VH-VL binders against o27280. Designs and how they scored, part 6

Target 1, 266 residues: o27280
Amino acid sequence: MDSMNVPEVLEIKRIVEESESVKTFIFSWDFRREVRPGQFVMVWDFRDEKPMSVSLIDPVRSEIGISIRRVGEFTDRVHGLSEGDLLGIRGPYGRGFELMGRDILLVGGGIGMAPLAALADEATARGMRVDALVAARTADELLFLDRLEAAGVNISTCTDDGSCGFKGFAHERLLTLEENHDMAAVCGPEPMMFQVMRILDERDVPAQLSLERYMKCAVGICGQCCLDDTGFRVCAEGPVFWSQELSRVREFGRYRRDPAGRRVPW

## First folded at step 11 (VH-VL)

Design U13
Fold by OpenDDE, look of step 13:
Structure U13 (fold): chain C 266 residues (1-266), chain A 119 residues (1-119), chain B 112 residues (1-112)
Amino acid sequence: as target 1 above (266 residues)
Amino acid sequence: EVQLLESGGGLVQPGGSLRLSCAASGFTFSSYYMSWVRQAPGKGLEWVSAISKSGGYTRYADSVKGRFTISRDNSKNTLYLQMNSLRAEDTAVYYCARLDDYYYGMDVWGQGTMVTVSS
Amino acid sequence: QSVLTQPPSVSGAPGQRVTISCTGSSSNIGADYDVHWYQQLPGTAPKLLIYGNSNRPSGVPDRFSGSKSGTSASLAITGLQAEDEADYYCQSYDRSLRGSWVFGGGTKLTVL
């Protein structure tokens, strides 16, 4: 089956409640169909379709996981589903993360930790040392801590309200950390990513960042996810970009476009 | 068989430009970082540039920064080095090398292509 | 000139043991980056000889060995043979040089 065109109707094998607002839906997966951390799938509930990052890649169990935050009508419907229910999945799409070196820094905010959790599993399996800065508004919104710890990841937490770990934003916590890494992977609110990228660039740490944009086709045709001035399509050339690439993207960290194509501030 | 084959070398005047190519075969090209290393006549090895798997990340030695551009076309299994504003000290055999992404070593080398910058 | 320092030349008789040193700093070898060794026969391209401090690629005889300690590394050749006459280069990574791959100056090995 061509993964680029037709949704495959899959049964929800298992649901993991990650937090009050985040669930991970687990599906059986044929790993002859390759999937990489940082790639996304289009999730179809037979009414609407939304891009979602892959948060779990388990070749041993032949499973993948998709973590979904409850944020609107579509995700409300999906969160109402139970094990055994069906969803349409097509993909995976996009460019995933590359790994390099012997140590890696992960910086994630909120649901942005989803693709990073998958990356952490791959990195640790490869024998890399993984440090993760996990950020959220509150302690209750910190994701995948137990999973990361079990994988051997060194975790540093950051919360806006100080309810867990460093009180402040991820980039502020990063400034207090002096150690550099061979590379960094970043995913979260774009303002956070922008600040984190700036710091990493100043430190000459190569960084990859996963962007979120409104995606419709996921195959680089409709142009809804195009980035200004560069023509980069988040679904095709991304969603994972190197910082060197994003330095050419004027809108990054500044604004985005809504479904109607209008500029909206962050 | 894993192989790298450089081409594009030759004689060029100072201030001129030259574009080197490296054709890869026998392995999944897009799965590896790639690098250029040069060796001046009778001298040692000098790293010139490196590029990520996707091509979105590049590094350059200070000696060539701003003048050389490394790129790749994964659909063609080809690595490139655009050399502008060439100087006499750029005269060297230029090697294409495959980088491992963990040890940071170079496990596959091409035969090299000679670049001579002379008036 | 080179970030990593090697002796310019070493020599030995057939059957003897020779060692080539590679001295770095706290920003490369001392930063726990691996050291690799390359053999370059006259008129040929370099060939990976040792990777990851002490690992041999397929086809490399076990009489070649590598080690690393502190800010230095060493290549040892036992049972020296005539075909071992070549230039040898150590290589590592330096994060302080804006993430640069760095080579030693090279060592010419002469078999007497």
Scores: ipSAE 0.884, ipTM 0.946, lowest interface PAE 0.6, mean pLDDT 95
Fold by OpenDDE, fold request of step 14:
Order: C-alpha cells, then structure tokens, then sequence
Structure U13 (fold): chain C 266 residues (1-266), chain A 119 residues (1-119), chain B 112 residues (1-112)
C-alpha cells in the first residue's frame, strides 16, 4: 500500500469563515509531498470520505487549506468541528492546473473558486497578471474576494440577483469583457463551465476546466468517476481538463453519473 | 545535464509515415511544454507543433495540421511526433525543443534528426 | 515567408557593433509577446541567445543585448568576434490562428 493512500490524521489548525455556508479548514502540511492547485484530497471524518479541492497552498507557513461548503450530512458534521479537532486526509490526487503565459483569466462559480484561489496565489507569485471573474448567486456567497484582492488579483464580480457587480451569469459577464488572456482556468457549476468554455473557444483562449464527479477510490480503480465515451477518470486524468479534451466528452455540461451510476441532469 | 535527443528520422516516400521520438533527460520532463521545430535544408526555422505539460493541449502549424500528431509519455520522458501523409516539403531537420511556459521561448534544443521525403 | 521580418544578412568587422532587426505585427510583438533570439552556428542546432526581450541565459556574454519597442525588436552585438559568424533568428508568439510560435526568416551574420 502506497503511503499516500493512507489517510493521515491531522489536527485542524485554523478555521476560516469564508461565508455563511463555506469554511476553510487549515492543516499543517509536509511539502515534501507536493500539492498543486487543482488537485484534491480525500477528507475522512471517520464515518465517511469525500473529495475536496485544495484552496490554499502555503509553503511558507507549511499549511494547506480545504474549503468546504455545507451541503449535506458529511459537510454538516465537518462544519460542526472546531480548531484542534481531527480529520483524516489522504492525497493529493488528480491532475492540477497548468500555468502558461503572463496573463491568466480565472472564472469561478460558488465553491468552484476554491481551487482557483490557490491557482491565483501561484500565478501572482510567478509575476503573472491575474484577472478573476467571481460569480455567485448573491453577494454574500461570493468567495475569497479579500484574499484575491490582497494577492493583487483584478476582480470582477457577478451575481444572479445583481446584489454585487454584474447582474447575471458568469458567461454573460465574460461576453462583456474583451481583454485577451494567455489562458483561462474555470471551475464551478458545470452548466456555467460549459458556457464559459464555449466563449473561450470562440476567442481561441486556451482553457482548463475542473470537473466534479462522484469519486470513491480517488486512484483511478473503481471507475465511479469515469466520463462517458472517453473513459477519462476524473480522479486520475482530471479533475482538471483542457477544453480540447472536454470537447470529446459528450456528457460535459449535459449530465453526470450519480453514486448508482445513473445519468443525472445538471 | 539538461539534454534532448531526437531519433526516428530517415528517408521516406511521399505519402509515407514516420514517427519521431525525443528523449529528455536532466530535468523534470512533465513540468515543461514541449515543441517540434523544423528546418528545411538551407532554410529558416519553422515551428511545427507544441504540447502542454500533461499532453491535453496541442497546437499545430497550418502546414502540418491534420497530418502530424504530437504526443508525450511523461513516464518515459519522451516526446513524439507522428508524421503521416508526408510531402516533399516536409523534408527538414526536426528539432525537439523545451518551451518556457512564461516567456514562450525555447531554452533547450536537441541536435535534430533529418527527415527526407523523396520519391 | 516568415511572420517576423529580419534582414537576410548583416556584416561587420571584428570589434564593431552590429544590429539585427526583427519586425512583427499587432498580433505578436505588438501584442506584447516577448521576443527571443537564437544563434545557430553552421551545422549545429539553434541555441537560445536572448529570452524575454533582453535577458541573457547563463554563458551568454554581455556583448549580446536585446531590446523591444512597439512591433519590433533588435539584437545588438558589440565587440564583434569571428566566432559570432552564424545565423540569428528572432522568435515570438502570435495570438492569431489559435496561437502559434513564430520565427523570423533568419539573418546571416558575416564577420569580415
């Protein structure tokens, strides 16, 4: 058994309240184990296990952060934890984002901003210009704004109800932006990502998108996260995919598989 | 020592196929974009194709699009160029080059492998 | 023809200063993509000489310098030496046509 596949029981070092429904849990991390933005870890609360994106990578403080939205029983339990409590963490897994060029566009929706926040930190540290389109249903659901601003990211906000920034969806806001970028990174609701990818393709902007699928093993064995036709395993070949790859994935933006393997619409 | 070594060049007839390989050593291959650049005899440099670190993103010059396929095996530290439907104008020395993902320059070059397409 | 335009040839005597121009367009150099220069000695592979408009890789003497302005770039060689006789190529990136790496036509430098 590979040591990376054995959950490490880690103490919650800090908890950051990102929003009413999102918390970031901070852990000490040994960076001899490399972790990249876009990769995920399996979080184990000793009852259940769920994949979570890494939202903070801080080699200086030897810390990582995992942002979790409260959406169900597992996350309810996790949100009930306090600093000093324990969680099991194994990973990291999957393919992370690749950086290219000097100007990058980040497009995130809701909790999808989690991996993008980590990417923003890396990009800015490299001296890249980072523009971020941060989308949410309402103003109070916009994530990581202060953090991104502090990092020097140029932020554009978008809310469904118009409570902050552009009123509408991310792809609609994107249509109003004419700036050229060397590449784009996208993460959020798949319907959003689908529309955003379409626009970026039309503009010939290389894009990477992080997909979310039901995962069990996280190591490409069980097949629960396989994408139709291509056979791509989101946990192994992803979760970050280039738009060129996703163009071959028929189900992208259309449906996903539930834990029973049934097609479920977005 | 950082090094790229091309192989697979040779003589082929028009319409034929050839597969080039580029063995990388001395650096973390999977951390770099890679490219193929060719030079016809007595002519200048021409970019042929590029590939992302993971291999999920590829680009081709219009002159080879639809005929050439760039790929990589990071577990073998090897870059490939599958060349199909070869033409006389494809005759050139083919160089493997490492791309800088920030500046978009090519900081490491192989010595090249000669491809001759002739009837 | 090449996307970037270079003079076919330049010449100079030992110790002199020579410059090689590289002219692009609004979709490459003018789009603020960096210009790189390569030296190719006869019968050898190209070698990176200047990257990011004006940076020298380790081992490249400071008598080589690069600059960029508008849609053009320039390579300057001071204290010209016999071993500088080679072909020089500029290279950039073009955002048109889904993005391409583009080269100049090359300049043959002769040391008299």
Amino acid sequence: as target 1 above (266 residues)
Amino acid sequence: EVQLLESGGGLVQPGGSLRLSCAASGFTFSSYYMSWVRQAPGKGLEWVSAISKSGGYTRYADSVKGRFTISRDNSKNTLYLQMNSLRAEDTAVYYCARLDDYYYGMDVWGQGTMVTVSS
Amino acid sequence: QSVLTQPPSVSGAPGQRVTISCTGSSSNIGADYDVHWYQQLPGTAPKLLIYGNSNRPSGVPDRFSGSKSGTSASLAITGLQAEDEADYYCQSYDRSLRGSWVFGGGTKLTVL
Scores: ipSAE 0.935, ipTM 0.962, lowest interface PAE 0.5, mean pLDDT 96
Fold by ESMFold2, fold request of step 14:
Structure U13 (fold): chain C 266 residues (1-266), chain A 119 residues (1-119), chain B 112 residues (1-112)
Amino acid sequence: as target 1 above (266 residues)
Amino acid sequence: EVQLLESGGGLVQPGGSLRLSCAASGFTFSSYYMSWVRQAPGKGLEWVSAISKSGGYTRYADSVKGRFTISRDNSKNTLYLQMNSLRAEDTAVYYCARLDDYYYGMDVWGQGTMVTVSS
Amino acid sequence: QSVLTQPPSVSGAPGQRVTISCTGSSSNIGADYDVHWYQQLPGTAPKLLIYGNSNRPSGVPDRFSGSKSGTSASLAITGLQAEDEADYYCQSYDRSLRGSWVFGGGTKLTVL
C-alpha cells in the first residue's frame, strides 16, 4: 500500500492558465502523504509518465497544484484535458528545499518558478522575508507574479527582451540586488542556474538549486538520473542540491545526458 | 523524550584521529540542522561545525577546517565528527547540539564526550 | 578573544537582580542576528535559557529575561536563587567569518 510506487488516479479539480504555454492542474490531496517544496511527482496520462514539479501545497484546502509547460507530445495531451478528467499521480519523490534563516532570495527562470512559488508560500507562512527574482524570455512568460505579490513577496523581474523589468539575464539583475540574504533557492534553465550559483558563492550565500535530469523509476533504482563525479541520483538525493554539493559536479552547467547516457550540450 | 548522546571520545596522541558519534532519539532527526560545540577544560564554549538536514551543507570553524569532517546518517539518526591531525588544543568536551534553522540557536544538547590529545 | 564579549563574573545575593551583558559588533548582533543565552550548571551540559533575543523556552522561569539593542544584548535574572549559580553564555551568528556561530566567553554567576 506504498502510494509512492503506484499511481493514484485523481480527478483534475481546477485548471489555472498561468501563461500561453503553462497550466496549473489542481487536485485534491491527502496530506498524510507529506509534500515539500522542491519535490516532484510522476504524472501519468495512461500512455506516458513524466516528472513534474509541485507548485501549490495547500493543506488547508487539501489541494496540490502541478504546473506543466507545453513542450512536447506528452504535455500537449495533458494541456488538452479538462476539469473532471483523470491523471495518475505517484509520489512525491526527491529531496525538497530546506529553509534557513530569516531572509531568502528566490531566483526562478520560466517554469522553474513553480517549485519556488510553493517555497515562497512556506517561507512567508514561517515569517521569513522573501525576495524573488522572476525571469523569463518575455513579459508573457513571467509566472506567478500576482500570487507572489499576494503572499507579500518582494518581486524583481527581468526579461531577455526587456518587455518587463530589467532587460537581461537573471544573473545580471542579481548583481544589482541586495546582498544580505541568509539563503537562496534557484530553479530554471541550467546555464542560468550555473551563473547565479557563481555569484551567490562569491557572496557567501548558501544556495540550493533544483536540477532536471531524465527519470525512469523516480526512486533511485534505475540509475538514469545520476550525476557525473558524485553518483548522486537526482530523483533520490536531489532534485534539490546545495551549491556545495554541485561544486564537485563537472557536468553542471556544461552538459546533460540523454536516455542512453550520452553527453548532450545544453 | 528528546535526547542526544555522544560517544567515541578518549585519549589520542597528537597527529592521531578519532571519530565521534551522536545518537539522536525522540524527534525526527532528518528535520533538523545539527552542530558540534566543544569546551576545553576550564574554558568557554567554542562552535566547531554545523550540518544541514540533508547533510549537503556544512560549515566549520577556522580552527578545525581541513582536519574535521561533520557528517550524518539520517537512516541511523546519528551525527558524526571525524577528527584528523589532532592537536593538543583540540582537547575538550565535545557536545552534539540541535540547531534551530530560523533563530540559529541550539535548543537540545548532549552530555558531551571527552577528547584528550596528549603525548 | 571571543567574538562576543561578556564580563568574566558577576555576583548577587539571593532575591536580587543581576544583569549579564553580551557585546558584539556590526557583523553579528549589529547586523540584527539574534542572541541566545545558555545556562551551564557545574559539571553539566549547556541548556537553552533564552532564544531569539527575548523568548523563553517552556519550563524556564519568567525571572529570566533577555533583550537586545544595537550591538549588545543583556540577560537579566531577578529573584536570584542559589541554584542560579552557573556559567552563562551568549551566542549569535557572524556573517563576516563566512557565516559562523559565535559564543561569548562566558560569565560565572556567584550567588552570595
Scores: ipSAE 0.679, ipTM 0.854, lowest interface PAE 1.6, mean pLDDT 89

Design U13
Fold by ESMFold2, look of step 13:
Structure U13 (fold): chain C 266 residues (1-266), chain A 119 residues (1-119), chain B 112 residues (1-112)
Amino acid sequence: as target 1 above (266 residues)
Amino acid sequence: EVQLLESGGGLVQPGGSLRLSCAASGFTFSSYYMSWVRQAPGKGLEWVSAISKSGGYTRYADSVKGRFTISRDNSKNTLYLQMNSLRAEDTAVYYCARLDDYYYGMDVWGQGTMVTVSS
Amino acid sequence: QSVLTQPPSVSGAPGQRVTISCTGSSSNIGADYDVHWYQQLPGTAPKLLIYGNSNRPSGVPDRFSGSKSGTSASLAITGLQAEDEADYYCQSYDRSLRGSWVFGGGTKLTVL
């Protein structure tokens, strides 16, 4: 669409408190600008602009939802807003998830469940069986459980502290799950995604994973979102990549880059 | 009008290479998984390879794995099959086919291009 | 080589009914993967005839029908016509063969 590169100023229609640290901001949206699960938007608070994943895609109500975890100064300011306040939104951008087959596994860590919740709705609507492994540090941080259950998703949970479901990491819980899915979609902390990808690759389960990198232009021009060894731009060729694509990426799961381009440990 | 048009077939000696192309028209090429299927003279259909919408996921029949590479260029609406280390048993008509990612069927076929591998 | 088993040939007179079987296993048809049927007229490319076990694409006559049960599928042709003389292939997906699309060996239909 011709207006994707200029933020549109939109009114916050509703705010849903998903947890103590996560809110979903709902906006009216003209679906002539198509939005797919796994794509992102740039959210502008008139001082700074950050990429955020779309968590709700509802053409019937003409709404999109964007789920934001409070983790720093920008997200603190956005969490302080009320219904009726304004935000700038440009996009959507990036490559979304591709569905295949009849059985899908979702593996989400923390806020990474946001784009997977949108994907679950699409998969369920086309008649797929959906299993979701929802991971967090604690029970209070597990996201979208009621929404996923209402959609008919089969949920498994794990928490680092054991307060809900399996005590341990997502990849450890995954070893105890069925191995017969047609595909998987994974989103969460990059170390978790790397461990999960290794298991899925061993099981010959086609997997797509959603990455985060620093973004400025969102259309592939500035080079800030590039991956080592491939030149893939997360904002253009991703943020969703197949595991086959990521197997050639040396940095995945091993380190990250700061805005100056320096390697830093995860 | 939905069409698939293969090209690039011909005669090649064992150990040689050949690249097939398939030009797509009449549909949004980037919205579909694609496949190659072959048929040896007087024989049945054999699946060769498949590729996802973005090109990021590929699969191969065991008989061609390591020798053939499927790829696509969505800006040119074109599917490719790079065939290396060709053998006599690769002699076949090669069909380009559009894959349905839900039903796993092939709803549009090209007319095929003949590949002959012979000394 | 053929993961799905079809009879090599069937025949019938004009106006009659014929059936073509397709037998798979628990890793393909028995794992609820759909069965599709293709008609290949002499000297031509295959054409989708039945998809999703029993659905006819637009333009396929209703005298062609498909069904699936257990690990097997069947194509039925009623009111047989001379132009039905062709090769017929069933196809499914097999998860145990590292995620492969699989065809039957083909059935030559002869109209007497």
Scores: ipSAE 0.682, ipTM 0.854, lowest interface PAE 1.6, mean pLDDT 89
Fold by ESMFold2, fold request of step 14:
Structure U13 (fold): chain C 266 residues (1-266), chain A 119 residues (1-119), chain B 112 residues (1-112)
Amino acid sequence: as target 1 above (266 residues)
Amino acid sequence: EVQLLESGGGLVQPGGSLRLSCAASGFTFSSYYMSWVRQAPGKGLEWVSAISKSGGYTRYADSVKGRFTISRDNSKNTLYLQMNSLRAEDTAVYYCARLDDYYYGMDVWGQGTMVTVSS
Amino acid sequence: QSVLTQPPSVSGAPGQRVTISCTGSSSNIGADYDVHWYQQLPGTAPKLLIYGNSNRPSGVPDRFSGSKSGTSASLAITGLQAEDEADYYCQSYDRSLRGSWVFGGGTKLTVL
């Protein structure tokens, strides 16, 4: 715990521009600190600290990659950095995805594809067939397509505006795909995940979903990341949950909470 | 050496309850799916239940669904089976088994614990 | 009734070859799920004998072999020995509402 609670200052080794709004920052990493797909790190820019998903786990090259979408002041500052600049990283934290069977479906919306890209690498390495449904608002926002293709992943795309692949929402595309998967992993906007989870539950496909909540300590001490009804701490018992666990959570997909704890519609 | 050891079997009345335990040793318990399999006297093997590494995903045979609950405590390296509303048909040796999450086979078995449901 | 069908018994003389069949359906073996075989000696727990259709765990002699074709699987035992007398079970996974992990009814092997 002590080594995970203090940010290690690391040099940005490479920056990959994934889209207009998403960059992947690659660092050297000592894999005696194991990292699993679906876990997160706290990224510190020497002024503020935010949770970010790990998108690349490469023990052979001793590298991790962290994909960051520009959404506010913190991420704007980080996007302004260059190779050779420094960031603090503490972690990893949380529960990662579990694999089962031979055929896995990934359903990712926007930046949610980041942890799923890492999972795809692990799944293909162990000999699983991987199908991915990659969703975004527009074609320019579809993430990791070349990387997924290179890994041997079978890709389906959808865009809200129809600029690439199926025109519509991820759950609408899912209804037209085959139902022959041993498990699914889902990450993206929570309304999308709720709709996808409902379809997967009806199909009796075991599903894991990665949630995002407000975090402060990242180790479960402060209680800021708790879910209604269960007391689950997203940073400790999650961020990845099975759909069976989420069926007991009233707030999932229905509302979110602001930093003051008030219920706010999605 | 990888080992599984069941306990908690015994005699119970119909409608009663019993909790089975399975102590795991010699491997990282939290890294494996687990299962229960039973065998009635003179009969074949019957799958009962399975549980994921975290405990967050569970499956049950139709014959026990709603009456049995599988759970695990990874800090104690222990698998559990809570059996409620027991029936004579539940009389069996109950085996704890380690479940391979890729092949869906059971590579390590305990020696079993006997449950007898009789008035 | 077992989801996977095995003969109730087979027999063979020492040194001979025997086979044990395991017949499933389109929702299990026919959906390309693997078949595993277990040996259960009298009064003991089952032991994994063959996994993933044809793989032998460490310590299992090469005279035990498995195969799978279509909706069926087979366990072959060559060079039959007296200590092979046991019950043998096949097992697979079924995606239908009839259960997730499924076993055959078992085959009692008698060594004459």
Scores: ipSAE 0.693, ipTM 0.858, lowest interface PAE 1.6, mean pLDDT 89
Fold by OpenDDE, fold request of step 14:
Structure U13 (fold): chain C 266 residues (1-266), chain A 119 residues (1-119), chain B 112 residues (1-112)
Amino acid sequence: as target 1 above (266 residues)
Amino acid sequence: EVQLLESGGGLVQPGGSLRLSCAASGFTFSSYYMSWVRQAPGKGLEWVSAISKSGGYTRYADSVKGRFTISRDNSKNTLYLQMNSLRAEDTAVYYCARLDDYYYGMDVWGQGTMVTVSS
Amino acid sequence: QSVLTQPPSVSGAPGQRVTISCTGSSSNIGADYDVHWYQQLPGTAPKLLIYGNSNRPSGVPDRFSGSKSGTSASLAITGLQAEDEADYYCQSYDRSLRGSWVFGGGTKLTVL
């Protein structure tokens, strides 16, 4: 294994509580190692290792942020950590988002907003107009609203229960919006992304989508994150894919494979 | 020095195929969208195709759609244009151009390579 | 044929001011897509002259200026010089063509 793939033990500099289930962990970062929105890192708690998207990229403060949702034993342990505690970080890995045009639409669901928040920062910094459709089950699960607003992002919210913004799903809200953008970036539950992609394709809006699959090596060797038919490795050719690429991926929006390789429907 | 250098042009019969290459130097190739633009003899400029930084997104003019394929190899700093089912009206100088992803202009051009389709 | 419309030719004497128009539609220039201008000297590749409606790349003299209004754009050349004799093309982006880069038909500038 390449020495560059050895986890670096980093101290948690700060913890931001984004919601009841999501925390952002801030680390000092040496930006001689470039990181792009949409890329991920492998987080090691000295017991297990999981891929996590980078949600904050701050070259001025020499910091990165990793937003983690509490969903299982690993994330439970990580959420129990405090500032000053240590984690192993290796990466970044994967293909990040590309930007094009003067205006961009971000469509995010739940923790999927993590990489999009980082992209929003980059887009606004380069002078782009950024519209964001932020979706969650409930109002208290909407992520990064204050951060996005502070960056000058035009936010539209939707919630399953109607507790904030549009009552319904992201693709339903998108159907009510008439404006077309130069490009779109999408991240969230795969059924959401699938529906959103279809709408954007019909509107001839170039779109990039970030996929989530079970990952083990993160370096394109083990094949655990390989997509059926195409052979795309989410950790190497992704996790960000153009809609044109995903149109060839029959698996997308339909099923995923678990660690045992079994098909699991969404 | 930022430079684009086209190659692969030549004489081909109708229905034939040709592959153009464009070698980029002097800049981070993988950080830019790229495009092909052609100019028939004595005529104006016509956009042919464009490709994203990673190569995952491509666009084509209707006149070449289904016949031409744009691709890139970022490890080789090279842009390609595979031209199949060539027609007489495809006769032109083909330019490789670096595409600005914000303004949608083309700020760097190669010298061009001539493609002649004739029986 | 061309999505953007330019006059086929313009002429002027040395030292004079000439203007080249570029007329689009609501789906390109009128949709607020930027207009760019290219200069093509005889037997050479096009060169970016103006980008983003009115910006000059490094090395382009301030005699060249661009403007945009409504569905049209204009290139102005002041203090016309012999070396300015060339073909000039405007370019923009058109949403109605599934997102296509579009050029004008070109204008031949003759310096008398």
Scores: ipSAE 0.934, ipTM 0.962, lowest interface PAE 0.5, mean pLDDT 96

